# Designs tried in a protein design chat: VHH binders against Uncharacterized exonuclease domain-containing protein At3g15140. Part 48

Target 1, 337 residues: Uncharacterized exonuclease domain-containing protein At3g15140, of Arabidopsis thaliana (Mouse-ear cress) (q8w566)
Amino acid sequence: MASAFSAFRVSLSRISPFRDTRFSYPATLALAHTKRIMCNSSHSVSPSPSPSDFSSSSSSSSSSPSTFSLMETSENARWRPMCLYYTHGKCTKMDDPAHLEIFNHDCSKELRVAAADLERKKSQEFNFFLVIDLEGKVEILEFPILIVDAKTMEVVDLFHRFVRPTKMSEQAINKYIEGKYGELGVDRVWHDTAIPFKQVVEEFEVWLAEHDLWDKDTDWGLNDAAFVTCGNWDIKTKIPEQCVVSNINLPPYFMEWINLKDVYLNFYGREARGMVSMMRQCGIKLMGSHHLGIDDTKNITRVVQRMLSEGAVLKLTARRSKSNMRNVEFLFKNRIK
Key: E = the ipSAE of ESMFold2; O = the ipSAE of OpenDDE; V2 = 0.75 times the mean of E and O plus 0.25 times the DockQ between their complexes.

## First folded at step 20 (VHH; framework vhh_6qgx_2)

Design s08 (from p08 with S109N; at its last look DockQ between E and O 0.37; V2 from the best seeds 0.00; counts 0 for: pae E 10.3 > 2)
Fold by ESMFold2, look of step 20:
Structure s08 (fold): chain B 337 residues (1-337), chain A 124 residues (1-124)
Amino acid sequence: as target 1 above (337 residues)
Amino acid sequence: QVQLVESGGGLVQAGGSLRLSCAASGFTFSDYTMAWFRRAPGKEREFVAAISRSGGETFYTDSVKGRFTISRDHAKNTVSLQMNSLRPEDTAVYYCAAEWQGKWTGEPNEFEYWGQGTRVTVSA
């Protein structure tokens, strides 16, 4: 019932699949169904198991650089954008072959772990990493989280919401969304699915409880898990700002995090000031659209997986004071400034 | 070889104007978010202004909003900062910076490429 999808945003070299009205949902049907998504896995998150496989197996090393070559080859064989209605549990076209040819409905497809990647991996202080990359400078516009099993490096699940500003007029929102998402071709999906930040937090807390990662009785942090960010801004600055705008308390699970840039600097002994720099230095080809939060989160996860496979240990880099949550303690002396 | 080269700095009286320019080379200019930062004596670098890849969106720190205008010229691969109504507090070395499809966070550690800077001195 919404207006026709605009074709003016198609690039000269590539056609955005999100602007093709043949495959877009009607606005009135976008909210007909909410469905829990699961990554393609035999086992869901198990919060209690201790790792039992510990071995020193140098003889399992390959004579070729198969880890780097294999990841690049398998990751780029046939990429398709995620169906963003599916990531919200609202896809009504999952049995349409034309739709499935264009859109990926498996959140783990580009993130599968090769057996050789576990040869040099070290034990971690956490059972799970929650990779997050918020989007939106004025108010948050996108809230994507990937759960990664710290022992196997496999993706466990995805939580993904578009976030609707509540302190802006409809006209101001439309200009903001066009500026952020117009070039990416996802403005229609955003308008169809975005919900206020307070509701996103409520749904996120239900999702965390379903994975046994946090509940209302958990005083501080996550259960045997840690957030991983590319930089401090998302959790240090943006989350508190958005909580003020949304008139909600700062959630206790946002009191500590891992800034991947600082771990990267200390592990490799070289600077990388952003996701793209890390990926270039590691020889990891970018997949999807930079600054679409779910694609950035997936690409950051590929850096996490590479670092883990090379023996990195991901440790907390920042935490807030319990007595004054505005104070942030940086735990690494050698950090990106 | 990526290079960002700033020009246009100098000495100016309070209330005056200057236009800074940054010539970019060695990368696909249209893929980069461009920004200006500044460093006052004894201070850390601080964000001044940023402009999106297309030039369609601009961002400014509060202390310069309404006085400074960032722009970009894709034909010349340049970014400019028009600085009007200058104050002594604007005295700093001004740096041009670039990030591939940047987030516009205002954090200097998010920018991959930097110029050497151009000095602006505003006398009382």
Scores: ipSAE 0.005, ipTM 0.407, lowest interface PAE 10.3, mean pLDDT 78
Fold by OpenDDE, look of step 20:
Structure s08 (fold): chain B 337 residues (1-337), chain A 124 residues (1-124)
Amino acid sequence: as target 1 above (337 residues)
Amino acid sequence: QVQLVESGGGLVQAGGSLRLSCAASGFTFSDYTMAWFRRAPGKEREFVAAISRSGGETFYTDSVKGRFTISRDHAKNTVSLQMNSLRPEDTAVYYCAAEWQGKWTGEPNEFEYWGQGTRVTVSA
């Protein structure tokens, strides 16, 4: 007995064409005039004169004060940890000198580029690089991004959020956070600031739009920008997994990325299996706290800056298939597999 | 210099047990996820088990679940793999590996440091 599934024809009601109103705002011409005022005048004069004299030779041996060239001790600006409340827009101590002495609110100072670093820099396909290094094994716990200007190699801004898991138990979260961020003394900041991944994406999209890096109305990828990762895991694997956990669609700007490991391999002809390996091989000092995502992102950025300064061109290394977003095409023949 | 030195491999009968140990040196042990991989004759290197930096989380390939236990000792900078109920298919060279980022899926290329391996042979 072939059960006839009745095709309910939902009647698309014809919503009517609302009207034309031609508001004719008028052309008012106002001519305002020319006036030339000439003002003129005049005069005078005088002259005078004169005189003369005298001699006296006194040879005062002005001991030229030895200009102690104050060697500007380049205040090797003591590395300061970044205020993580500040990165979340939640710092209430912006006017506290003691706080500002301890914490940095400007990551660009840590990632300065010398003029000499630009000499061998090549033109890039992208105007901006979004360096990302996600933290979290089961769910994302930290979402840090730095923007690098591809022309100046400078860091222009950052986006940083702690991410609160939504499927993990509170006990599991607390244990994990204590073990990861507790050791760094930033567990409190995490608890105070961590938000669901869905909200992170929403705030990130606002931030992207503020930087003209993405437009939600176009459903396109990033504008003249590309993500830079240390490995494929962050964008290839973790972002899609988290989107499923958070019950959101994969954002369209995560369709392509640059795996710095692959670029590194092709540029230097040597393998680096991670950030620390790249930094060691490049003679770059690791700065900040290990396993703090924002500090790792800064360290990856140092590698990016070094590679750019040596003439590397950062190209896309991976692209998701449009037909199946789970399928990733790797664009480099020689890659770290 | 970074070193991972495996030990404890040998010949064992099916159903027997072995305990592998890996001694780590030359890096900050607590900063790394530690793992065991194995390579059977004629096969590719495969993931066996991993333990998180803190030791609070452990991961296993399905074929070893309930039989193998990974552990770490931070005081000794060692990782161990207790292997129980061994099977002929567990015959392989077992490798200790270390991963820094915590961003791994079980692919060998994700791990920065490797030992030379220790041979495990399980007889029928």
Scores: ipSAE 0.140, ipTM 0.608, lowest interface PAE 2.8, mean pLDDT 87
ESMFold2 (binder alone), look of step 20: mean pLDDT 85; pTM 0.868

## First folded at step 21 (VHH; framework vhh_6qgx_2)

Design t01 (from q01 with S54E; at its last look DockQ between E and O 0.05; V2 from the best seeds 0.00; counts 0 for: pae O 13.2 > 2, placed apart)
Fold by ESMFold2, look of step 21:
Structure t01 (fold): chain B 337 residues (1-337), chain A 124 residues (1-124)
Amino acid sequence: as target 1 above (337 residues)
Amino acid sequence: QVQLVESGGGLVQAGGSLRLSCAASGFTFSDYTMAWFRRAPGKEREFVAAISREGGETFYTDSVKGRFTISRDHAKNTVSLQMNSLRPEDTAVYYCAAEWHGKWTGEPSEFEYWGQGTRVTVSA
C-alpha cells in the first residue's frame, strides 16, 4: 500500500505535446464546454497536403484478404497525439491551426474501414460492441469506451473520463498521478478533468441512454450491445471492487461481457494471451502513446475490426450468476486460463 | 521471438536464501509490468510479487511479505526475486511473467508472456 504511492524518479527534461503550455486549457473553461464527441469517417477533416506534395508507396495490392487495409495509416500524414480535452468533449481550440497541427482531433483516424473489409464479415448477434479498457491500480483512474457498429465496423462514438480516487490523500494522489501520467505529459489534463467514479457512472448511464444502449428499465446487460474486454479482469473483478469502494450497487449492464482473448483463441485456433500478442499475430502495428487507456482501447478496437473483417462472430464469454452476482459463469469451454 | 528465461532455482534448506533471475528478450522490457508466480505440486499457479514498469512500485502476496524482494534492471532486461527465510511451503516451480496494461492483477490469465519456470525445493 504505501509502496504503491512512493515517489517516482522522473526526467526533468521530458518534452511531450501534453506538457506544452500553449495548448493547455483552464479548468473552468473545460467545464463550460463539455460536449459529447462523435467519430465519423465521412465527416473527418483530412490533413492538408504538404507543399512538397510527394508520397511514399501506396498500400499494397495482393491476393490476401486485404487485412492490412482495415487499419493502414498513411505515412504522408504525421502522427499526432490525440487531444485529451477533445476526447472528453471539452476542446475549445478546434479552429486553431497551430493546435490542430500538434493534436489529432479525429478519433477514427487509425480505425477507418474500407469497403473491401466488409466482404467476409458475418452477421453479429449484437448491433454494437462497447470496447473498454480500464486503467488504474488501487482505484480506477481512466474509463474509456469506444462504440463499434457491428454491421459497418465503424467507430460510432466514445465515452472517456479520467477518474479521481476517493480513498487516497491529495498528496498520495498527486504523487501517483505524476508517476503514472507524468512521463506521458497527461497529468495536467487528469487533474483538470478527473471526477469520482460514482459521477462517472452517472454520466455514463446518461450517455448509454442517449444511444439507446441501456436505461433504468433494462433488466440485464445492454440493449442489443455487448462490452468487449481484453481479459476478464476489468468487468469481472475491478468494476465490483470499485463499486464497493465508491459505495454504489454493481450496475446491471456489467453482468455479462465478451473477453476478446477467448473469442480470438476459438476463432483462430491459437493462443494470444494479451493485446500485444493478438496484434503481433495479426500483423497490426501498435499505435498511440505509452499505456494511455484510450489508446489501448483504440488498439483493442483494431483487433476487433480485424477479427470481424475475417468472419469472427463475437459472442458473450462470461456472465454473472443471478443467485450470486459475485460468481461468474464462463460460457466458452476453451478459454485463456 | 519473445522469451522469458528463469534461472537460479535449486535445492535449499529451510531458513536459507535463493535468488531467482529472469532474462527478457523480444519485447520492449520497460513497457511491461513484471511479476513472479509459483506453482506448488498439485496446485494452481499463484501470484508471488510484481514490480511496475518503471520499477518504483512493488506488490507482494501476504505469505512472502518481508521475506521476498522483487527488483528489475532495465540495462540488463532482467527481473529478480530475492527469497530469504525460505520455508518448505515455498517449494514450487517459479515463473516470471509480463503484462502490458498495468492493471495490478494477480490473475495468471491476464499475463501475456511467461517463462518456462525454475524449480525451487526447500527441504525440511
Scores: ipSAE 0.620, ipTM 0.857, lowest interface PAE 1.8, mean pLDDT 80
Fold by OpenDDE, look of step 21:
Structure t01 (fold): chain B 337 residues (1-337), chain A 124 residues (1-124)
Amino acid sequence: as target 1 above (337 residues)
Amino acid sequence: QVQLVESGGGLVQAGGSLRLSCAASGFTFSDYTMAWFRRAPGKEREFVAAISREGGETFYTDSVKGRFTISRDHAKNTVSLQMNSLRPEDTAVYYCAAEWHGKWTGEPSEFEYWGQGTRVTVSA
C-alpha cells in the first residue's frame, strides 16, 4: 500500500509593488527679517590735561628680576572619557581636534605614577599585572584588561573588547544593552564593536603574544605575569561559564590569579567589600563611569598602584587544580569568602 | 524574568521577632550578593544587611548589629533576615536586593535587582 505523500505546494503569492506617491511638500520661504539694532553709543572721551615737569633723581636700584619660577601649574588635566572606538582599534577621528579634545586616547596618562610612589615599593614576584574586570550578568558583555608594570607601576597598555552574547535573543540583548550601556551613553559603540567571546579570546591571545605575556605553543600560564581581579568571580566562575556557552576550552592562562580583595585584607588588616570600598578606604577618587568595565578596571588599577606604593606584594591568591579545573585552591588563609 | 519576592512582614510589638524571607528567581542566585534594605516613612532607603555570594560573609548596619541575622539558602534561592529585639525605629518597608559586581558599599544604586518590599511595623 503505497502511501501517497501529498506535496503541499505553498503558493508564493506575489505581493504587488506599492506606488510612488510623490508628496510635494511646499517650500515655504519664511524671510526672517533680522533687524540690525545699530547701538550708536557715542561716548565722548574727554581729553584729560597735560600735567607738569617733576625732575626727580635717577637712583638706579638694579632690582634683580626675581625669576618668578613659573610654577607650571600642572594643569590638572581635565579627566576625559576614553574613546571606546579607539580601544577597539576602530577610531576614525584621530585627526579631528574636537574629538581629541573630548576623548582620551592614552590610558597611561590617567594612571600616572609619581617618583615618590616608588620609594616604598617592594619587589614583586611578577613582572606584570593584568588587571581585569568583566561586565555581564548572563554572558560577558565587556572584556577589559590593563597591563601594569610591576617595577614602575605604570600602565603599559590595555586590551578592551565589548562582547556580544551568542545565546541571548537580539531583543534580550538590545534591552540589556539599553539598560546598561544606554544609561552611560555608550550603547552605540557597544553595538558597533561587540564581537563573540570566542573572537575576543582569539584577539586577546594575539595581544598577549605581542606583549610576550603568553605563547600558545607552551600550553603554560602567563609569562612572569598574573591576573589581578576584584574578587574571585570573574576568573573563577564567569570565564569558565562563558567558555561553555561559547563552546571553547578554558584558556590555560586562567588557571591562577590574584584576588585584590584578599591581598587588601592581608595587607591592611581590614576588609573591603569591593572596589568602591577599597578606593574609599584608601582615599582614592573614583574616576569614570561605574559599571563600565574599562573604567572600573582603571579604578582597580589605581588601587593596585596605591597598594604597591605602600609596599604591598601581590601574590597569587587562587589556583585551579590541574586534575579538576572546577576545583580552586585558595592560597591565602585569611581571605574574603 | 528576574523576581525578588519578599515575605514575612507584619505587625510586632517592641522586643518581638520577625523573620523576613526573599525568594529569588530568573537569575543565577549564587552569582549575587544578597542584601536587605529598608525605607522608613519620610526617610531614604538605607542598607540593613548583606550576605556574600557564597554565604561566608555577612554585613550589617550598626543599628541592627547583634539583633539581625542575614542568611541564604542556595538550594531554595532564598535570603532571609531574622530580626530579633525589634524596636519602633525598625519600622519600615524592607526590600530584598541583589548585587552582581561585588563592588557595593551599601548604596541602593549599586544593586541591580529589587523586590517590592514587605512592611514591618513595630509598635511601642
Scores: ipSAE 0.000, ipTM 0.250, lowest interface PAE 13.2, mean pLDDT 87
ESMFold2 (binder alone), look of step 21: mean pLDDT 84; pTM 0.856

Design t02 (from q01 with G56D; at its last look DockQ between E and O 0.47; V2 from the best seeds 0.00; counts 0 for: pae O 2.7 > 2)
Fold by OpenDDE, look of step 21:
Structure t02 (fold): chain B 337 residues (1-337), chain A 124 residues (1-124)
Amino acid sequence: as target 1 above (337 residues)
Amino acid sequence: QVQLVESGGGLVQAGGSLRLSCAASGFTFSDYTMAWFRRAPGKEREFVAAISRSGDETFYTDSVKGRFTISRDHAKNTVSLQMNSLRPEDTAVYYCAAEWHGKWTGEPSEFEYWGQGTRVTVSA
């Protein structure tokens, strides 16, 4: 008995083309006659008189002008939030003085190194450190990186991207962003700039190549550089998970990293379980907004600079196994467990 | 000074209920994921439950799912653990912990601040 599956022909009803109502808005030419008030102020400069000859020979004691060394009052440059459109290459207000007054467009100025900070600095195994602090629990929401010159301890550049989740519903994303970045007043810029993680990786690899830190033609890690993290979670756990979600391979430059917590423990002989703890113990003031990845990355960078200035050597603390990328070898015997 | 102070522990019969509370001070409570851990006699400290910074997400170890409920009160800077249908195997010292940034997998080392713990004993 051949059951006749009745093919319901859903009739495509022809939605009629709504008419072009030409609303002719009338051009009212309001000719505002700006009356030029010609203020004619005729101030009569009276010719004051020719006073006389007095020849007095007074001995010009050449008081050498005391060069008041203008102590450049290091204007404690008021901390300004970073322009997040600028960090994404999307700032359209670089010519607006009011915008330039409110926002910082130079991350290096926030992370200055004094000459005295270099006195105890040791040679490093790497020429550059890439400080990273990812945001996002389910999917990555923010991908901030600062590059630190290991010789000068200066910040050379930054890479910063907001990341748009690809598996979350739009409603879930909006709610999450409102709760996280809405409180910081940066939810708008997140919505305007956030891109999929795959695209973030593509742009990051271009940036790495521009800095001679990595070459696609080399299946190898970073060139004379290492990632620096505050904990193992970012590179060990979160990046691989996000790669799966985004259906991309784990980039080869994420095979090894420096966990600053482990370095801190071994250098100071004391445990710090987080960024805030390290900063507190080092007497470093936390700057910026908590849970804004770029600000947290800067704060981690301040700890890196402090440790370097005190003579720390930043070494690899973890490496993925080549045979199984899920297996991580920890290189430090003494580590935060 | 950072403090986490647990309360509400005690002796309870199997099938009974307890509510643990942890009062947080000396840090920005809203910036931290809050969690409960426990340590049974002769065992390592293990993850029990966590609640996100906003309170919108909760996490549980499998053995306590459906029985325990974690909650937080931002106005009071407290985190609570409602424990229902308690079992002898739930006997432990329960610790409140705080983690900054939400970068955790349930490992104790990931949590920055810890309480002194409160003892829960479940009799057969």
Scores: ipSAE 0.064, ipTM 0.559, lowest interface PAE 2.7, mean pLDDT 87
Fold by ESMFold2, look of step 21:
Structure t02 (fold): chain B 337 residues (1-337), chain A 124 residues (1-124)
Amino acid sequence: as target 1 above (337 residues)
Amino acid sequence: QVQLVESGGGLVQAGGSLRLSCAASGFTFSDYTMAWFRRAPGKEREFVAAISRSGDETFYTDSVKGRFTISRDHAKNTVSLQMNSLRPEDTAVYYCAAEWHGKWTGEPSEFEYWGQGTRVTVSA
């Protein structure tokens, strides 16, 4: 099987995660009027490595200490985690100075582009790249997408949702989320914000339309844009499996994609079989809390930016057959197998 | 330098048992999902078993479920495959592999690091 299954044993579950109820929004309004997350490449970042009122994932989370601290990245003197309530349009502390000292609200942080990076860049077949890295083994738990402008390499916007499973009992969900996110302090944000996959797709399609990247009249793929993944599994396998579980049709924009590993192999003439390998070979250090989908998506984006700055041209690597969507055509002869 | 080194292969009679081990170095072992794949003569690599980063979750291909047990030891940076009730069709080269994203995929192209393999032969 391409999909993985999990066997959880019965454990005590958390009863109620922390929730800030003073500025709650109606659920129907939040679902019907999603907000774009604006990225501002000109802002100065205020450093603040202090813990918040709820657990922050900004402290060391590695069980094996690394030589290089994640809080001391090469681009910044002090890294701050992104506010995950903000990425969902649900932060009620946007004007709170103590909160802003701890949490970053700029999705382009650590992804900025210098003018010298554009000197060797080549023209691309697409105006935008949508970098995606799904999280979740049974059902999707996190759906993060970064838009990268193919001309400037700058991050344009972020679509980020936590996804609530629909085929698991509440007890099984609580145990799964505690195991996945509890040590990172993300489990409370997940419980406060997660929505079913069908609703994520509905909000995503509104967001795509607002960016002129796709609408209901678009025939396959995206308008002048392409998804970029690290590997094929996310779009080739996981999205269709989740669509079956969620009782929705496979969206037409998921019929083709760019597997960055295959482009990497052909551009550099060297094999890198995963995100960490590509980053190590390029001398790019890990950013953020590992194993969060949004942080992995940012790290993959940094590889995209490096490759573009060195003259790579990103082309589609895979697409589904219109006559049999179970068949995937791989467009590169020289690819990771 | 990343290395995955398998050991414990050999010749065993049908119905017997064997324990494979894979020693990992050059990367943060606890950050990776670990898996075993195998390649029978004349066939492609196929998925056998996987174990989560924490070790709390496992997955097995149908043909080995109930007979094989995957485990990991974070103190020794090793992953093991206990193989019981072996059959002639289990004859293969067994490979250890590692994957960062925790995708639980059976596709070899999704795995970042690979060992060179250890041979298991099951005689009738």
Scores: ipSAE 0.639, ipTM 0.865, lowest interface PAE 1.7, mean pLDDT 79
ESMFold2 (binder alone), look of step 21: mean pLDDT 85; pTM 0.863

Design t03 (from q01 with S30D; at its last look DockQ between E and O 0.53; V2 from the best seeds 0.00; counts 0 for: pae O 2.6 > 2)
Fold by ESMFold2, look of step 21:
Structure t03 (fold): chain B 337 residues (1-337), chain A 124 residues (1-124)
Amino acid sequence: as target 1 above (337 residues)
Amino acid sequence: QVQLVESGGGLVQAGGSLRLSCAASGFTFDDYTMAWFRRAPGKEREFVAAISRSGGETFYTDSVKGRFTISRDHAKNTVSLQMNSLRPEDTAVYYCAAEWHGKWTGEPSEFEYWGQGTRVTVSA
C-alpha cells in the first residue's frame, strides 16, 4: 500500500533509463564539490559542432513553419536524458562510454543556435536571460536555471539543485519523493543530492557572482540580466513562501521578472496560457516529457529562443514594490489574467 | 483540439449532494494536474480542489474541506468532484481546469486549459 510505483507501470514504452542498475549511483560517491561547467561535455565521445557561428546539423524532418536550426530537427528524436548527477557536479562516470551513450552531459543539447536564427533578432535591454521553472508542491523540490546569452541566444550555463524540504517529516518526504520521482528512477538522485533551500540560495549566489550577474553590492534585480518565467507564480508567490518556511529574507534579485506568457501575448497578438500552448502555437516539439523542472526549463528556453529569433524584445513584466515587497506591480497593460 | 466538458450541475437543496464530472480530450490527460474552480455571481473565480497527475495527492480550499472529494479516472480521462453537505454559499458555476507544471496554485492565470462550466444552485 506504501508505493504506487509498480501499480502505475502502465506501459513498457514508458521505460525510464533511471530504473536500470547501470544508471544508479552510490549515495555518497559524488559528495565533492566540482566547478560548474559550461553547457558542453568535456568528455564528448562523438563529434560536436563548434559553439561559435557554425550552423547546426541539417535534418530531413521539419514542421509546416519555415525551416529552422537544430532545435527543430531530427536531433529531438535522439533525445537522451540529462545525467542528473552531472547537473549537480557529482557525476563520477563522465569518462565511461556506456554511461555517455545513455546520458546527456551537455546542457545545451537541443538548444543550439544557427546563424540564420540571428538575422531577425533585435537588440535586448539585458545581456542575459535566466530561465527558471521551479518544481514542488508545499516546498520547492527542484531549482533549475539556464543562462541564455541575449546577443547570441546560446545557452551559457546551468544551475540545478534538488531541494530538501525542512517542514516535512522524513516519512512524508520519502512517500512524496517516491510518488513524484520513483516511476522515473529520479528518486535515488534526489535523495543523494537534495539540500535545504537556504543552502541552495547560498550556492546560487556564489554561482551568480561567478557569472557577474549579482553580488551583495547589487541593489536590485540582476546585473544586466533578468529572470524569465512561464507565469508569475514561481517568483511572485512560491519564492516568498519558501523564504518564510526557510527563515531567510527574500533575495533582492527576485524583485522583478519577465513573465514569458505576457511578452508572448503582446508580441504575437494571441493568448497562450502555458508552456505547452506556446510550444504548440510555435510548432516546437515538447522534449523530455518527464515533468522534471530542468526539462521544462529547457522547453521554455526553446520558446525564448524562437521569440528572440522572430524579433521579440523581452522586457520586465512585473516588479515588487520597495515599500511592500508582497505588492507586485504588473508592467504590461495587456497580460494573461 | 483541447476540450474540457463539465457535467452534473443542477439544482439541489441545502444539505444535499451532487457529483460533477469533467471529460478531457485533445491532450495527454495523465500528464496534467486537474482542478476545479468556481465563480459565484458577482465574484471572481476561486480555487476549489486539485488532484495530482497520478491521483495520489489532493488539495481543497478550507471552505469545502471534509465535504468535497476530487477524484480522477485515467482510463476514462475524467475528473470528478463529489460535493456533500451543500450550502447556499456553494452556489456557483464550476469549472474544470488543467495545468502541466503541477504547481498547486490557486491562481486562474496559471492554468492552461479550461472548461465552459456547469452551474450548481443550492437552495435554502
Scores: ipSAE 0.583, ipTM 0.843, lowest interface PAE 2.0, mean pLDDT 80
Fold by OpenDDE, look of step 21:
Structure t03 (fold): chain B 337 residues (1-337), chain A 124 residues (1-124)
Amino acid sequence: as target 1 above (337 residues)
Amino acid sequence: QVQLVESGGGLVQAGGSLRLSCAASGFTFDDYTMAWFRRAPGKEREFVAAISRSGGETFYTDSVKGRFTISRDHAKNTVSLQMNSLRPEDTAVYYCAAEWHGKWTGEPSEFEYWGQGTRVTVSA
């Protein structure tokens, strides 16, 4: 008995084109009469008199110019938050002195290296380190990177993007952002600047190419550079998960990285299971807003600079298998487990 | 000094209830995800539950869903685990742990600070 599945043809009813109502809002011409108050003030500057000739003798006391040693008041440059519009290339207030007073627009100034810090520094296997600290539990919300020159330990540049989730509802996003960035007062800038992860990767690859760190025509990793993470989660777990969510391939430059925790363990012979622990043990002051990715990336960078200054060599700690990118080989025998 | 001090463990009959508490000190409690782990005899340490920094989100391993409830008190710097309908398989040492940032999947290595643990024994 062949059950005839009746194909219900749902009739696409032609919803009619609603009409052109031309609301003619009237152009009320309010002629504001700017009264030119002609303040006439005539003040008569009286010609004060020509006082006389007194000839007194020029004893040339050679007062030795007291070399006022300009004590460079090391203006303890008051920490200023980074302009997050600036990090996104969207700052429109670079000509506003009040804005420039409140916000920092130069990340290198926050991460200065003294000449003494270079005395014990060893040669590195990489010329550059890309310090990364991702934000976002479900989807990535923030993608911050600092470039550190392995020779000078100086910060060369930054890449920073807020990332807009693509699978979350708008309501869920708004609630999440309010809870995370609202408390920091940066939720507005997040909403103004956040872009999909796919676009972040595209812009990041342009930025990598501008710094000669990667070439898209080479299916290879970074050029004489390595990612530095605080833990394996960012590159091992979160990046691949986000690539699936965003329906993009895993970028080839995420095949290997340096977990700073593992380097720290091997260099100091003691465990630090987080950024705060490393900083505390190293006597480094935590700076910036907690759980703001760019500030956390800077803090991780401070640890990197400290370790380099003490003679650490930053080596790869993890590598993805070429046969199965989900498999990660850990290169250090002694690692945080 | 960083400290996590667990309490509330003990002997309980199957079907009974316990409330574990962990008192945190020496770190900024509000900046950390708090979690409970457990280690049964002859087994590895396993994730039980976690609560977000704000307390707005909670996470549970499947075996404890609907039975256990994690909570935190920001004013007291404490995290609690209400355990109901306890089973013999819940017998373990329970550990309080803290994770900064929220970069965790439930692996013990992801958690920065640990308590000494409190023993829970569920009799048949």
Scores: ipSAE 0.143, ipTM 0.627, lowest interface PAE 2.6, mean pLDDT 88
ESMFold2 (binder alone), look of step 21: mean pLDDT 84; pTM 0.861

